Miniprotein binders against q9bqp7. Designs and how they scored, part 221

Target 1, 240 residues: q9bqp7
Amino acid sequence: VPQNWFPIFNPERSDKPNASDPSVPLKIPLQRNVIPSVTRVLQQTMTKQQVFLLERWKQRMILELGEDGFKEYTSNVFLQGKRFHEALESILSPQETLKERDENLLKSGYIESVQHILKDVSGVRALESAVQHETLNYIGLLDCVAEYQGKLCVIDWKTSEKPKPFIQSTFDNPLQVVAYMGAMNHDTNYSFQVQCGLIVVAYKDGSPAHPHFMDAELCSQYWTKWLLRLEEYTEKKKNQ
Key: E = the ipSAE of ESMFold2; O = the ipSAE of OpenDDE; V2 = 0.75 times the mean of E and O plus 0.25 times the DockQ between their complexes.

## First folded at step 16 (miniprotein)

Design wh70 (at its last look DockQ between E and O 0.71; V2 from the best seeds 0.75)
Fold by ESMFold2-Fast, scan of step 16:
Structure wh70 (fold): chain B 240 residues (1-240), chain A 103 residues (1-103)
Amino acid sequence: as target 1 above (240 residues)
Amino acid sequence: SERIKRLEELAKEILRLVEELRKITDDPYVLQLLDMAELMAEFALDAAKRGDLEEAEQLLKWAIEYLEWAVEEVKKLGVSPEEIERLERELEEAKRKLEELRK
């Protein structure tokens, strides 16, 4: 049990649309500062065992691709993930913002992979938007907040490139989602309550993406684990 | 142990180099490489304090590899060339110190 427990949900908020809510999705820019991001906390609290497993994977890849080939591979994976998120933001924006260059992004296998998920997504309330937990002192940049099959969710888009050498492992993805959720539920820049999460794993070959839905109970369970990781991060940085 | 003390000093030197590189760039990919170098150097420091010299040396080697990779990526961005050259020299010195300790 974490020493500095704080609730994930805000009892003063509702998941229903508010008349005062803006008609376009929120997009609050993330400002780099001293306050740690969700991704930094998760990366800096990886276990030694996870680090050694990742290094064994890296060595295997280097044997196959060469050192330069491995570096090119990881750089390309990072770039493809960035482009995938940019394409999804464009697709889900209610404004006609698609440009000629974005047409190539829309033709990727990853975008084909998520088409069946996108059909069930509506009521977009935030896209590529910054969240900050003022009490717990962490920040993050969430991908999307929208209704999935009628449930308001924090939605995280992932490309299937396991393991990811510089991004959180798959088992940390639920922690990332609930960290964003807890921050948003207590961030004064937002007025609504999110109680569910969705992790969507897209595939490069266009195979149907896998949705991993997280209900309120599951989110609460992962929230406790996120608080422990945040506490571990704080203690490590105090010791310098 | 003299070896333990020198491994701890090297780990702290690597952590200092990570912070200096963070002042030069805000590129997300480079920052992720630096985060890995930091984590490995922190584990190396802990291993040294426990007297696990083999684990400390291995983690320091990996931390240095991530720092070299980060420097390579920053050079491609064309920022702060004079500062990068200085950091490259300091990183080569760190590599030399580690090789001496591994003997």
Scores: ipSAE 0.746, ipTM 0.893, lowest interface PAE 1.0, mean pLDDT 85
Fold by ESMFold2, look of step 17:
Structure wh70 (fold): chain B 240 residues (1-240), chain A 103 residues (1-103)
Amino acid sequence: as target 1 above (240 residues)
Amino acid sequence: SERIKRLEELAKEILRLVEELRKITDDPYVLQLLDMAELMAEFALDAAKRGDLEEAEQLLKWAIEYLEWAVEEVKKLGVSPEEIERLERELEEAKRKLEELRK
């Protein structure tokens, strides 16, 4: 149990948001980050064993591809993830928020992979939107808040490639979701609360994406683990 | 020992270079490389304090590699070429110091 446990949900928050238009998904801009992001907390609290395993994997890839080939591989994985998120934001945005739809952005195996999931997504409340936990002092950029099969979720879109060698491991994906959920639930820019999460893993070849639904109970379990990681980060940086 | 002190000083130099590169750009790809260099240097500091000198040297080698990678990516962005050239010289000096310690 973390020493500074804090609830994931804030039922006492005001319901008077400063949003420009309730029918338009929120997109809070990411400002200068003077406090740690979710991904930085998770990356900086990797264990030494995880780091050594990651470097072993990296060396195997370098033997296969060469150093320049490995860097190109890594850059391409990052770019494909970026394009995937951009395409999903475009697909889920109202048409009037776009100047022009980029057809090349939509031509992707990853986008084909998620089509069956998107049929169950409605009521989009936020897209690529900054969240800040006012009390616990961390920030994030969440992918999407929308209803999935009738339940309002923080939705995180993932590509199925091997974990990027310098970004948080895929084992931390549930922590990322609940950290965004907790931040959103305690951020005055948002007038609503979310209790569920969804992780969607998409495939480059267009195979049907795998949804991983997280109900409130599962979110509560992962929230405790997130608080431990945040506590670890804070202690680690306190002595800097 | 003197070797422990030199490894600690090198780790701190690497951490300073990480912070200077963060001033040049906020590109997410570069920042992820810098975060890895930071983590490696911090593990190296801890290893040096425990007297695990071989581990500290390996971790510093990895930190320098991530910094070199970050510099390459910043150069592709075309920002602050005068500052990046200065940082390249300082990084090469850090690399030379590490190779002297490994001998």
Scores: ipSAE 0.772, ipTM 0.904, lowest interface PAE 0.8, mean pLDDT 85
Fold by OpenDDE base, look of step 17:
Structure wh70 (fold): chain B 240 residues (1-240), chain A 103 residues (1-103)
Amino acid sequence: as target 1 above (240 residues)
Amino acid sequence: SERIKRLEELAKEILRLVEELRKITDDPYVLQLLDMAELMAEFALDAAKRGDLEEAEQLLKWAIEYLEWAVEEVKKLGVSPEEIERLERELEEAKRKLEELRK
């Protein structure tokens, strides 16, 4: 049980989207500060076993690709992810704010992969927007807040070369989503609350993306796990 | 032991280098590499304190490799050549120290 319990949901915020659908999605810039990001917390709280497994994987990849080849591979994976997010931001942004859509960004297997999911996405409230949890002292940059099949969600877009049909296959992604939810729900820059999460795993080959919907109950379960990770991080940093 | 102390010192030095690199870049990819280096150095420090010298050495090796990678990526971002050269020198010194400890 977390020592510093904090609710994921804010009882002071209504779940009802205030009828003023902001015509423009929020895009709060991430401020660089000493506050740890969600991603930093999750990375810094990986277990030794996980680190060794990753290193073993890395060594295998280096044997296959060479050192430079592996670096290129990892760089490309990162770049592909970045481009995918940029493309999604462009797609989900209002047409009036669409700078000249780089048509090249839209021509990806990942974008093809998520088309069926995008059909169910509406009411975009935030895109690439920073969240801060002032009490728990962490920050993050969420991908999207929108309605998925009529439910307001924090949506996290992921790229994968391998099928991830189960939410369990998404590793710490559920923790990331709930961390963003909890932060947003308590960030004064946001006037609304989210109760659901959605992880979308897009595939490079254009095969249909896997949506992993997280209801309020599942979010609450992962929130507890997130709090434990955050406490672990905090404890580590106090001892340094 | 003197060896444990030196391993701990090296781990702390790597952690310092990570922090210095964090000050000069906000690139998410570099930050990810730095997070790995930091984590490995922290684990190395813990291993050294436990007297698991082999594990500590291995973790420090990997931490240095991630730092080297981070420095290479930072170079691509056009960071001050002078600062990069300094970091490279310090990193080479760290590598040297590690090799001395392996003997």
Scores: ipSAE 0.761, ipTM 0.901, lowest interface PAE 0.6, mean pLDDT 91
ESMFold2 (binder alone), look of step 17: mean pLDDT 86; pTM 0.870

Design wh71 (at its last fold request DockQ between E and O 0.71; V2 from the best seeds 0.74)
Fold by ESMFold2-Fast, scan of step 16:
Structure wh71 (fold): chain B 240 residues (1-240), chain A 103 residues (1-103)
Amino acid sequence: as target 1 above (240 residues)
Amino acid sequence: SERIKRLEELAKEILRLVEELRKITDDPYVLQLLDMAELLAEFALDAAKRGDLEEAEQLLKWAIEYLEWAVEEVKKEGDSPEEIERLERELEEAKRKLEELRK
C-alpha cells in the first residue's frame, strides 16, 4: 500500500467532447524543471536484477557487433523511435506540415505496421503534450490522447526494437501510461477525463502492430503499482 | 575499512560527474545514458556500504562505461569544449582509481 495514495480518476471530469473543446489537438510544451519525469522515476527504480540482465544482453551484443557497432545500433534504434513518434504526430495532426516531411519518415515499416490501428483511432485531443501532477509532483510527455474503438485512451506508441540499454520491463509500460493518465486527469491544462490506456507495439518489417488495451479496472490496478514506484523513487532520492 | 571508503568516494565522484554533464546537455539520448550511469553508481554505493566489494567494483565499472559513452555523444555536438575536456580528464582519473582498487 502506497503511503501517499491519490485517486487516478477525477469525478469532476467527463470523457465526452463538448462545445468548448479546442478544434485542434492540445500540445502543451514540456518545461525543464527539478520535478522528476515518469520515465526518470521508472528508470531510477529498476531492480538490480533487471540491470544485471540488461548488462548480460549488452555483452552478448558487443560480442556480435563490436563496441562501436553496439553504440551505433543503440543510437539508431533511439533515432528510429523518435522518427516514428514524429511521423505519428504528423499523421494525426490536421496540419499541412505532412507534405513537407521526409518521405521515408511517413513510409517506414513502422508506419505500415500501425495502419490497421490508425483506422480505429479518431477524436484526437492531445499530441506530444506535457502533463503534470501538481499534488504528486511528477511530470511527463504523453504521445497521444484519442478515441480507440470509441473509448478515450492515453495511447503510447512503441517500436519493437526498443532503445538499449534503457529498456524497462514490459510491466513498466502500463505504469507509464497510467502515470500520464493520472497526471492529465488532474492537470488544469486539460478539461477531460481519460479512463483507458492503449500500448501499441509496431514492427520494423511492417508486420501488424499489437494493441494492448487497458480498461479502467486494469488502469486502477497499475496506478497503485505506479504510486509504489513513485514512493520508492522519492525515498531513494531523499536518502541519497 | 579503507577500501570501502574509497569505493564510496569513487561512487560519489561518478554521481557528481553525471550531474555536471546533465547540466550541459539537452539530448534525450544522452540523458538516458546519464540516468543509467546514475543508477549503477547508486547501486555501487549501496554495495560498498554493505561490504560487497566485488559487486561495487563491477557496478562502478559499468557506471563509468555509460558515463564515457555519454561524454562521447556530447562531444559530437561540439558545445562546451573546455568543460567536456575537463570532464574527460576527471573520468580518466576515476577509471585509474578503479583499476588501482582492483589490483
Scores: ipSAE 0.755, ipTM 0.891, lowest interface PAE 0.9, mean pLDDT 86
Fold by ESMFold2, look of step 17:
Structure wh71 (fold): chain B 240 residues (1-240), chain A 103 residues (1-103)
Amino acid sequence: as target 1 above (240 residues)
Amino acid sequence: SERIKRLEELAKEILRLVEELRKITDDPYVLQLLDMAELLAEFALDAAKRGDLEEAEQLLKWAIEYLEWAVEEVKKEGDSPEEIERLERELEEAKRKLEELRK
């Protein structure tokens, strides 16, 4: 149990749109900050066992691909993820129009993979937007806030070389979503709150993406786990 | 005891190099490599303080590899070539120190 518990939801906010909501999605700029990001907290609280397993996998990949081949593979996976997020921002943004230059961005198996999900997405409120939790002192960059099948969600887009059909295969991803949710719900740049989450795992070959919906109760359960990870991070950095 | 102290000093040197490199890049890919080098060096420092010398040496080897990878990527940016060359020399010295301890 966290020693410094804080609620994920803000009772002073509504999760319903008002009549004056802007038609342009929010995009709060991320600024370089001393306050840790969500992804840094999660990475820095990896166990030594997790790190040893990762290194074992890395060394097997180096044996198969060579050192330079492994680095190129890793760089390409990172680049594909970056392009995927850029394409989704473009697709979901009313301010960007499709042009000749955008066609390369839209041509990928990952984009084909999410088409059936995008049909259920509407009412986009935020895209690639910074969030800050001033009380708990962490920041993040959320991918999307939109309605999915009528429910307003923090949506996180993930690329995978392997299918991840179960939420257990994305263990830290739920923590990332609820951390963004909690920060947004207490960030003065946002006038509304979100109580649901969605993780979408897309596949390189275009196979249908797997949505992992998180209702408010499930989000609250993962929020407790996030607070523990944040507490671990804070304690670790005090002792250095 | 002297070997433990040398491993602790090397881990702290690697952590300093990580922070210096973090100040001259905004590339998220490089920052992820640096975060990994930092974590490994912190594990190595803890292992050295416990007297787990083989573990500390292995963790430092991995930390140096991530830091070398990060330097390679920052070098591609073309910015701060004199600072990068200094960091490369310091990293090569750290690598030499580790190889001497592993003998």
Scores: ipSAE 0.795, ipTM 0.910, lowest interface PAE 0.7, mean pLDDT 85
Fold by OpenDDE base, look of step 17:
Structure wh71 (fold): chain B 240 residues (1-240), chain A 103 residues (1-103)
Amino acid sequence: as target 1 above (240 residues)
Amino acid sequence: SERIKRLEELAKEILRLVEELRKITDDPYVLQLLDMAELLAEFALDAAKRGDLEEAEQLLKWAIEYLEWAVEEVKKEGDSPEEIERLERELEEAKRKLEELRK
């Protein structure tokens, strides 16, 4: 049980989206702060075993690709992810705020992959927006807050070259989603609450993306795990 | 032992270098590399404290590799060239120290 338990949901916020569909999605900039990001917390709390597994994988990839080849591979993976998020932001943004859509960004297998999911996405409330949990002292940049099949969700878009048909195969992504949910639900910049999460795994080959819906119960379960990771991080940094 | 102390000092030096690089970049990719370097250096420090010198050395090697990678990426951004050059020199010194400890 976390020592510093905090609820994922804010009882002071209504679950009903205030009827004012903001005509424009929120985009709060991430500020440089001493406050750790969700991604930092998750990365810094990886186990020694996980790190050794990653390094072994890295060494195998270097043997296969060479050092420069591996760097290029990793850079390309990152860039592809970035471009995918930029494309999604462009797609999900209101037409009036659409900067000239780089048509090239839309011509990706990843975008093709998520088309069937995008059909079920509506009521976009935030895109690439910063969240801060003031009490628990962490920040994050969430990809999207929108309705998926009529349920308001924090949506996290992921790229993968390998099928991830199960939520368990998404590693720490569920923790990331609930961390964003919890922060948003308690961030004063947001007037609404989210109770659901959605992880969408997009595929490079354009095969149908896998949606991993997280209901309030599943979110609560992962929230407990997130709190434990955050405590571990906090303790680690106090001892340094 | 003197060797343990030197490994601990080297781990702390790597951690310092990571923090200095974090001040000069906001690139999420670089920050990820720095997080790995930090984590590895922390594990190295713990290994050294436990007297697992071989593990500490290996972890420091990996930490330095990530830090080198991070420096290379920050260098491409073209910002703070003098500070980057300083950090490169300090990193090369750290590498030399590690090699001396492996002997």
Scores: ipSAE 0.766, ipTM 0.900, lowest interface PAE 0.6, mean pLDDT 91
ESMFold2 (binder alone), look of step 17: mean pLDDT 86; pTM 0.874
ESMFold2, fold request of step 21: ipSAE 0.771, 0.783, 0.784; ipTM 0.900, 0.909, 0.908
ESMFold2 (binder alone), fold request of step 21: mean pLDDT 86, 86, 86; pTM 0.872, 0.875, 0.873
OpenDDE base, fold request of step 21: ipSAE 0.725, 0.721, 0.726; ipTM 0.884, 0.882, 0.884

Design wh8
Fold by ESMFold2-Fast, scan of step 16:
Structure wh8 (fold): chain B 240 residues (1-240), chain A 103 residues (1-103)
Amino acid sequence: as target 1 above (240 residues)
Amino acid sequence: SERIKRLEELAKEILRLVEELRKITDDPYVLALLDMAELLAEFALDAAKRGDLEEAEQLLKWAIEYLEWAVEEVKKLGVSPEEIERLERELEEAKRKLEELRK
């Protein structure tokens, strides 16, 4: 258990819509900061075992693709993930806000993969928006906050083909979601409470995406694990 | 031993190069490569302090590979060419020092 526990939910906030909620989804820009990001904390607290396994995977890929081929593969996977997020932001934003959107971004197999999930998404409140936990001192850029099947969720869009070796294991995906949730719940730029998470894994070939819903209880369990990773990061950097 | 001291110095040199490269780019792909180089160099420093020379050398080699990859990607962005050239030269020097220690 973490040495210094802090609640994920803010008892002073509600998940119900109110008149102060903006008419368009929030998009607060992420500004470069000395405060660590969620992804940096998770990456910097990988175990030595995880790093060695990742390097073994990299060497196998290099054997198959060549060194330049591996670098091209990794760069392309990273770019495809970025384009997937850009396409989803475009789809979920009011059309009048994103009139410059490129229609080619909407034509990927990944977008076809998520269609059945998107029909259950409504009430979008934030897209590609920065969050900061004012007490725990970390930042992040969340993908989406919206209602999924009637429940307000932090939604994280994932491609099945990850841009390795940089992206954390699938085991860290829930930690990323609850870290964003806890930050948003305590960030003065936001007025609402999020208690649920959703991780959507999309497929390049258009196969139906897998939704992984996280209720409030599960989010609380992963929050404790996130606090441990954050403490590990803080101790590691303090000792240098 | 002297070899332990030199491995520790190399790890710290790699960490310095990571921070220098972070100052010239905000590209998320490059930053991810630099995060890997940093983690590997920190593990290398810990291994050197424990006297695990072979592990320290392997980790430093991987850290340098990620730094080379990051420099290659930053060059494609066309930013700070003079600073990148300087960092490239310092990285080549670090590579030579590691190869000398591995012999």
Scores: ipSAE 0.729, ipTM 0.880, lowest interface PAE 1.0, mean pLDDT 85

Design wh9 (at its last fold request DockQ between E and O 0.80; V2 from the best seeds 0.77)
Fold by OpenDDE base, look of step 17:
Structure wh9 (fold): chain B 240 residues (1-240), chain A 103 residues (1-103)
Amino acid sequence: as target 1 above (240 residues)
Amino acid sequence: SERIKRLEELAKEILRLVEELRKITDDPYVLKLLDMAELLAEFALDAAKRGDLEEAEQLLKWAIEYLEWAVEEVKKLGVSPEEIERLERELEEAKRKLEELRK
């Protein structure tokens, strides 16, 4: 049980989207500060076993690709992810704010992969927007807040070369999503609350993306796990 | 033991280098590399304290590799050549120290 319990949901915020659908999605810039990001917390609290597995994988890849080849591979993976997010931001942004859509960004297998999911996405409230949890002292940059099949969600877009049909296959992604939810729900820059999460795993080959919907109950379960990770991080940093 | 102490010191030095690199870049990719270096160095420090010297050495090796990678990426971002050269020297010294400890 977390020592510092904090609710994921804010009882002071109504779940009802205020009818004023902001015509423009929020895009709060991430401020650079000493506050740890969600991604940092999750990465720094990886287990020793996980790290060893990753390093073993890295070593195998280096044997296969060479050092430079591996670096190039990882760089490309990162770049592909970045481009995918940029493309999604462009797609989900209102047409009036669409700078000249780089048509090249839209021509990806990943974008093709998520088309069926995008059909169910509406009411975009935030895109690439910073969240801060002042009490728990962490920050993050969420990908998207929108309605998915009529439910307001924090949506996290992921790229994968391998099928991830199960939410369990998404590693710490559920923790990331709920961390963003909890932060947003208590961030004064946001006037609304989210109760659901959605992880979308897009595939390079254009095969249909896997949506992993997280209802309020599942979010609450992962929130507890997130709090434990955050406490672990905090404890580690106090001892340094 | 003297060896444990030196391994701990090296781990702390790597952690210092990570922090220095964090001050000069906000590139998400570099930060990811730095996070790995930091985590590995922390694990190395813990291993050294436990007397797991071989594990500590291996973890430090991996940490240094990530730092080298981070420095290479930072170099591509056009950071001050002087600062990069300093970091490269310090990193090379860290590598030297590690090799001395392996003997």
Scores: ipSAE 0.750, ipTM 0.893, lowest interface PAE 0.7, mean pLDDT 91
Fold by ESMFold2, fold request of step 21:
Structure wh9 (fold): chain B 240 residues (1-240), chain A 103 residues (1-103)
Amino acid sequence: as target 1 above (240 residues)
Amino acid sequence: SERIKRLEELAKEILRLVEELRKITDDPYVLKLLDMAELLAEFALDAAKRGDLEEAEQLLKWAIEYLEWAVEEVKKLGVSPEEIERLERELEEAKRKLEELRK
């Protein structure tokens, strides 16, 4: 149980759009500051066991690919994820209907993988938008807020190479979603809130992506775990 | 006791190098490598304080490897070449100190 509980939902906000809501997706710029990001909190609170397992996996990959081969592989995986997010932002932006889209950016197995998910996505409210939890003092850059099958969600896009998924802890995916959700719901740059989450795992070979829907109950359960990780991070850095 | 002190000082030196590299770039990939070096150096500090000297030395070796990786990635970005060369020399000195302690 965290020492300082804080609710994930804001009772002063509605999840229903109103006539004054902007029709263009929000893109709040990320401001440089000293407070930690969601991804840094999660990385810095990895257990020693997780780190040792990662290092053993790394050494096995280096044995197979060589050191330079492993570094090239890792760099390419990172770049592919970045390009995937860029492509999705372009696809989901209403302003892109006025521009010729980059065909090379849109041609990838990952984009093919998510096509069936995108058919169920509508009402995009935010894309690649900064969030800040002013009370709990953390920031993030959420991927997307949109309706999925009629439910407004914080949507997080993930890439995976089958059959060799990356070892970086996948248990943290739900924590990342709820951290963004809690921050958005208490960020003065946003006038609405969101109660559901969606994690979409896309595959390099174009296989159908797996959606993982998180209702409000499940989000609340993971929110408690996020608060514990944030508390652990804060205590660790206070003693440095 | 002397070995514990030297391992703690080396871990703190690695943490300083991490912070100096963060001043040079905000590239997300480099920052990811630096975050790992930081975590490993912090685990090494804890191991040294407990007297787990072999574990501390292994953790510092891994932290240095992530820093070397980060330096190479910064060099690909082409930013601050004089500063990165200075940091590379300091990192090489940290490697020599660690190898002297492992002997």
Scores: ipSAE 0.799, ipTM 0.914, lowest interface PAE 0.8, mean pLDDT 86
Fold by ESMFold2-Fast, scan of step 16:
Structure wh9 (fold): chain B 240 residues (1-240), chain A 103 residues (1-103)
Amino acid sequence: as target 1 above (240 residues)
Amino acid sequence: SERIKRLEELAKEILRLVEELRKITDDPYVLKLLDMAELLAEFALDAAKRGDLEEAEQLLKWAIEYLEWAVEEVKKLGVSPEEIERLERELEEAKRKLEELRK
């Protein structure tokens, strides 16, 4: 148990639609500041074992692709992820100007991969939107908040070249989702409660994406693990 | 020992170079590379303090590789050539210091 435990859900908030909820999805800009982001906290609290395994993988890839080939491969993976997120934001946005400008982004195997998931997504409330937890002092940029099969979820879109049929194979992704959830539930820029998460792993070849739904109980379990990572980050940086 | 002191100083130098590069760019890919360089240098500093010289040297080598990679990516973004040249020279000096310690 973390020493500075804080609840993931806000008892003063409802998950039911409110008449004052905006008709257009929220998109609060993320501003650079000294407060750490969710992704930075997770990356800076990787274990030494995880780092050595990553370096072993890197060396193996370099043997196959060469140094330049590996760098190009890694850059391309990053760029494909960015383009996938841009395409999804365009698809889920109700605005005509965004749809008109981004039609070229809508043609990829990754987009075909998620089609069966998208048919179950509705009631979009936030897209590429900043969240901040003022009490726990962290920030993040979440991908999407929408209803999936009737349940309001923080949705995280991932690209993968290898199958990820189990939630455990998504590494820190569940921690990232609940960190955004806890921040949003306590961020004054938002008025609603999110209690569920969804990680969607899309594939380049268009094979069906794997959805990993996280109910409130599972989110609470991962929230405790996120609090421990945040505590580790804070302690580590205090001594520098 | 003198070798431990030099490894600690080199790790701190790498951490300083990471922070200087962060001031030059907001590119998310470059920042990701810098985060890895920082983590590796921090592990190297910890290894040096515990007297694990071989591990410290290996971690510093990896930290420098990520830092070199980050510099290459920043150059592609058209950032000030003069500032990049200065950082490249400091990085090359850090690399030379590590190679001397490995001998």
Scores: ipSAE 0.787, ipTM 0.905, lowest interface PAE 0.8, mean pLDDT 86
ESMFold2, look of step 17: ipSAE 0.788; ipTM 0.909
ESMFold2 (binder alone), look of step 17: mean pLDDT 86; pTM 0.873
ESMFold2, fold request of step 21: ipSAE 0.781, 0.787; ipTM 0.907, 0.908
ESMFold2 (binder alone), fold request of step 21: mean pLDDT 86, 86, 86; pTM 0.876, 0.875, 0.874
OpenDDE base, fold request of step 21: ipSAE 0.729, 0.723, 0.724; ipTM 0.887, 0.885, 0.885

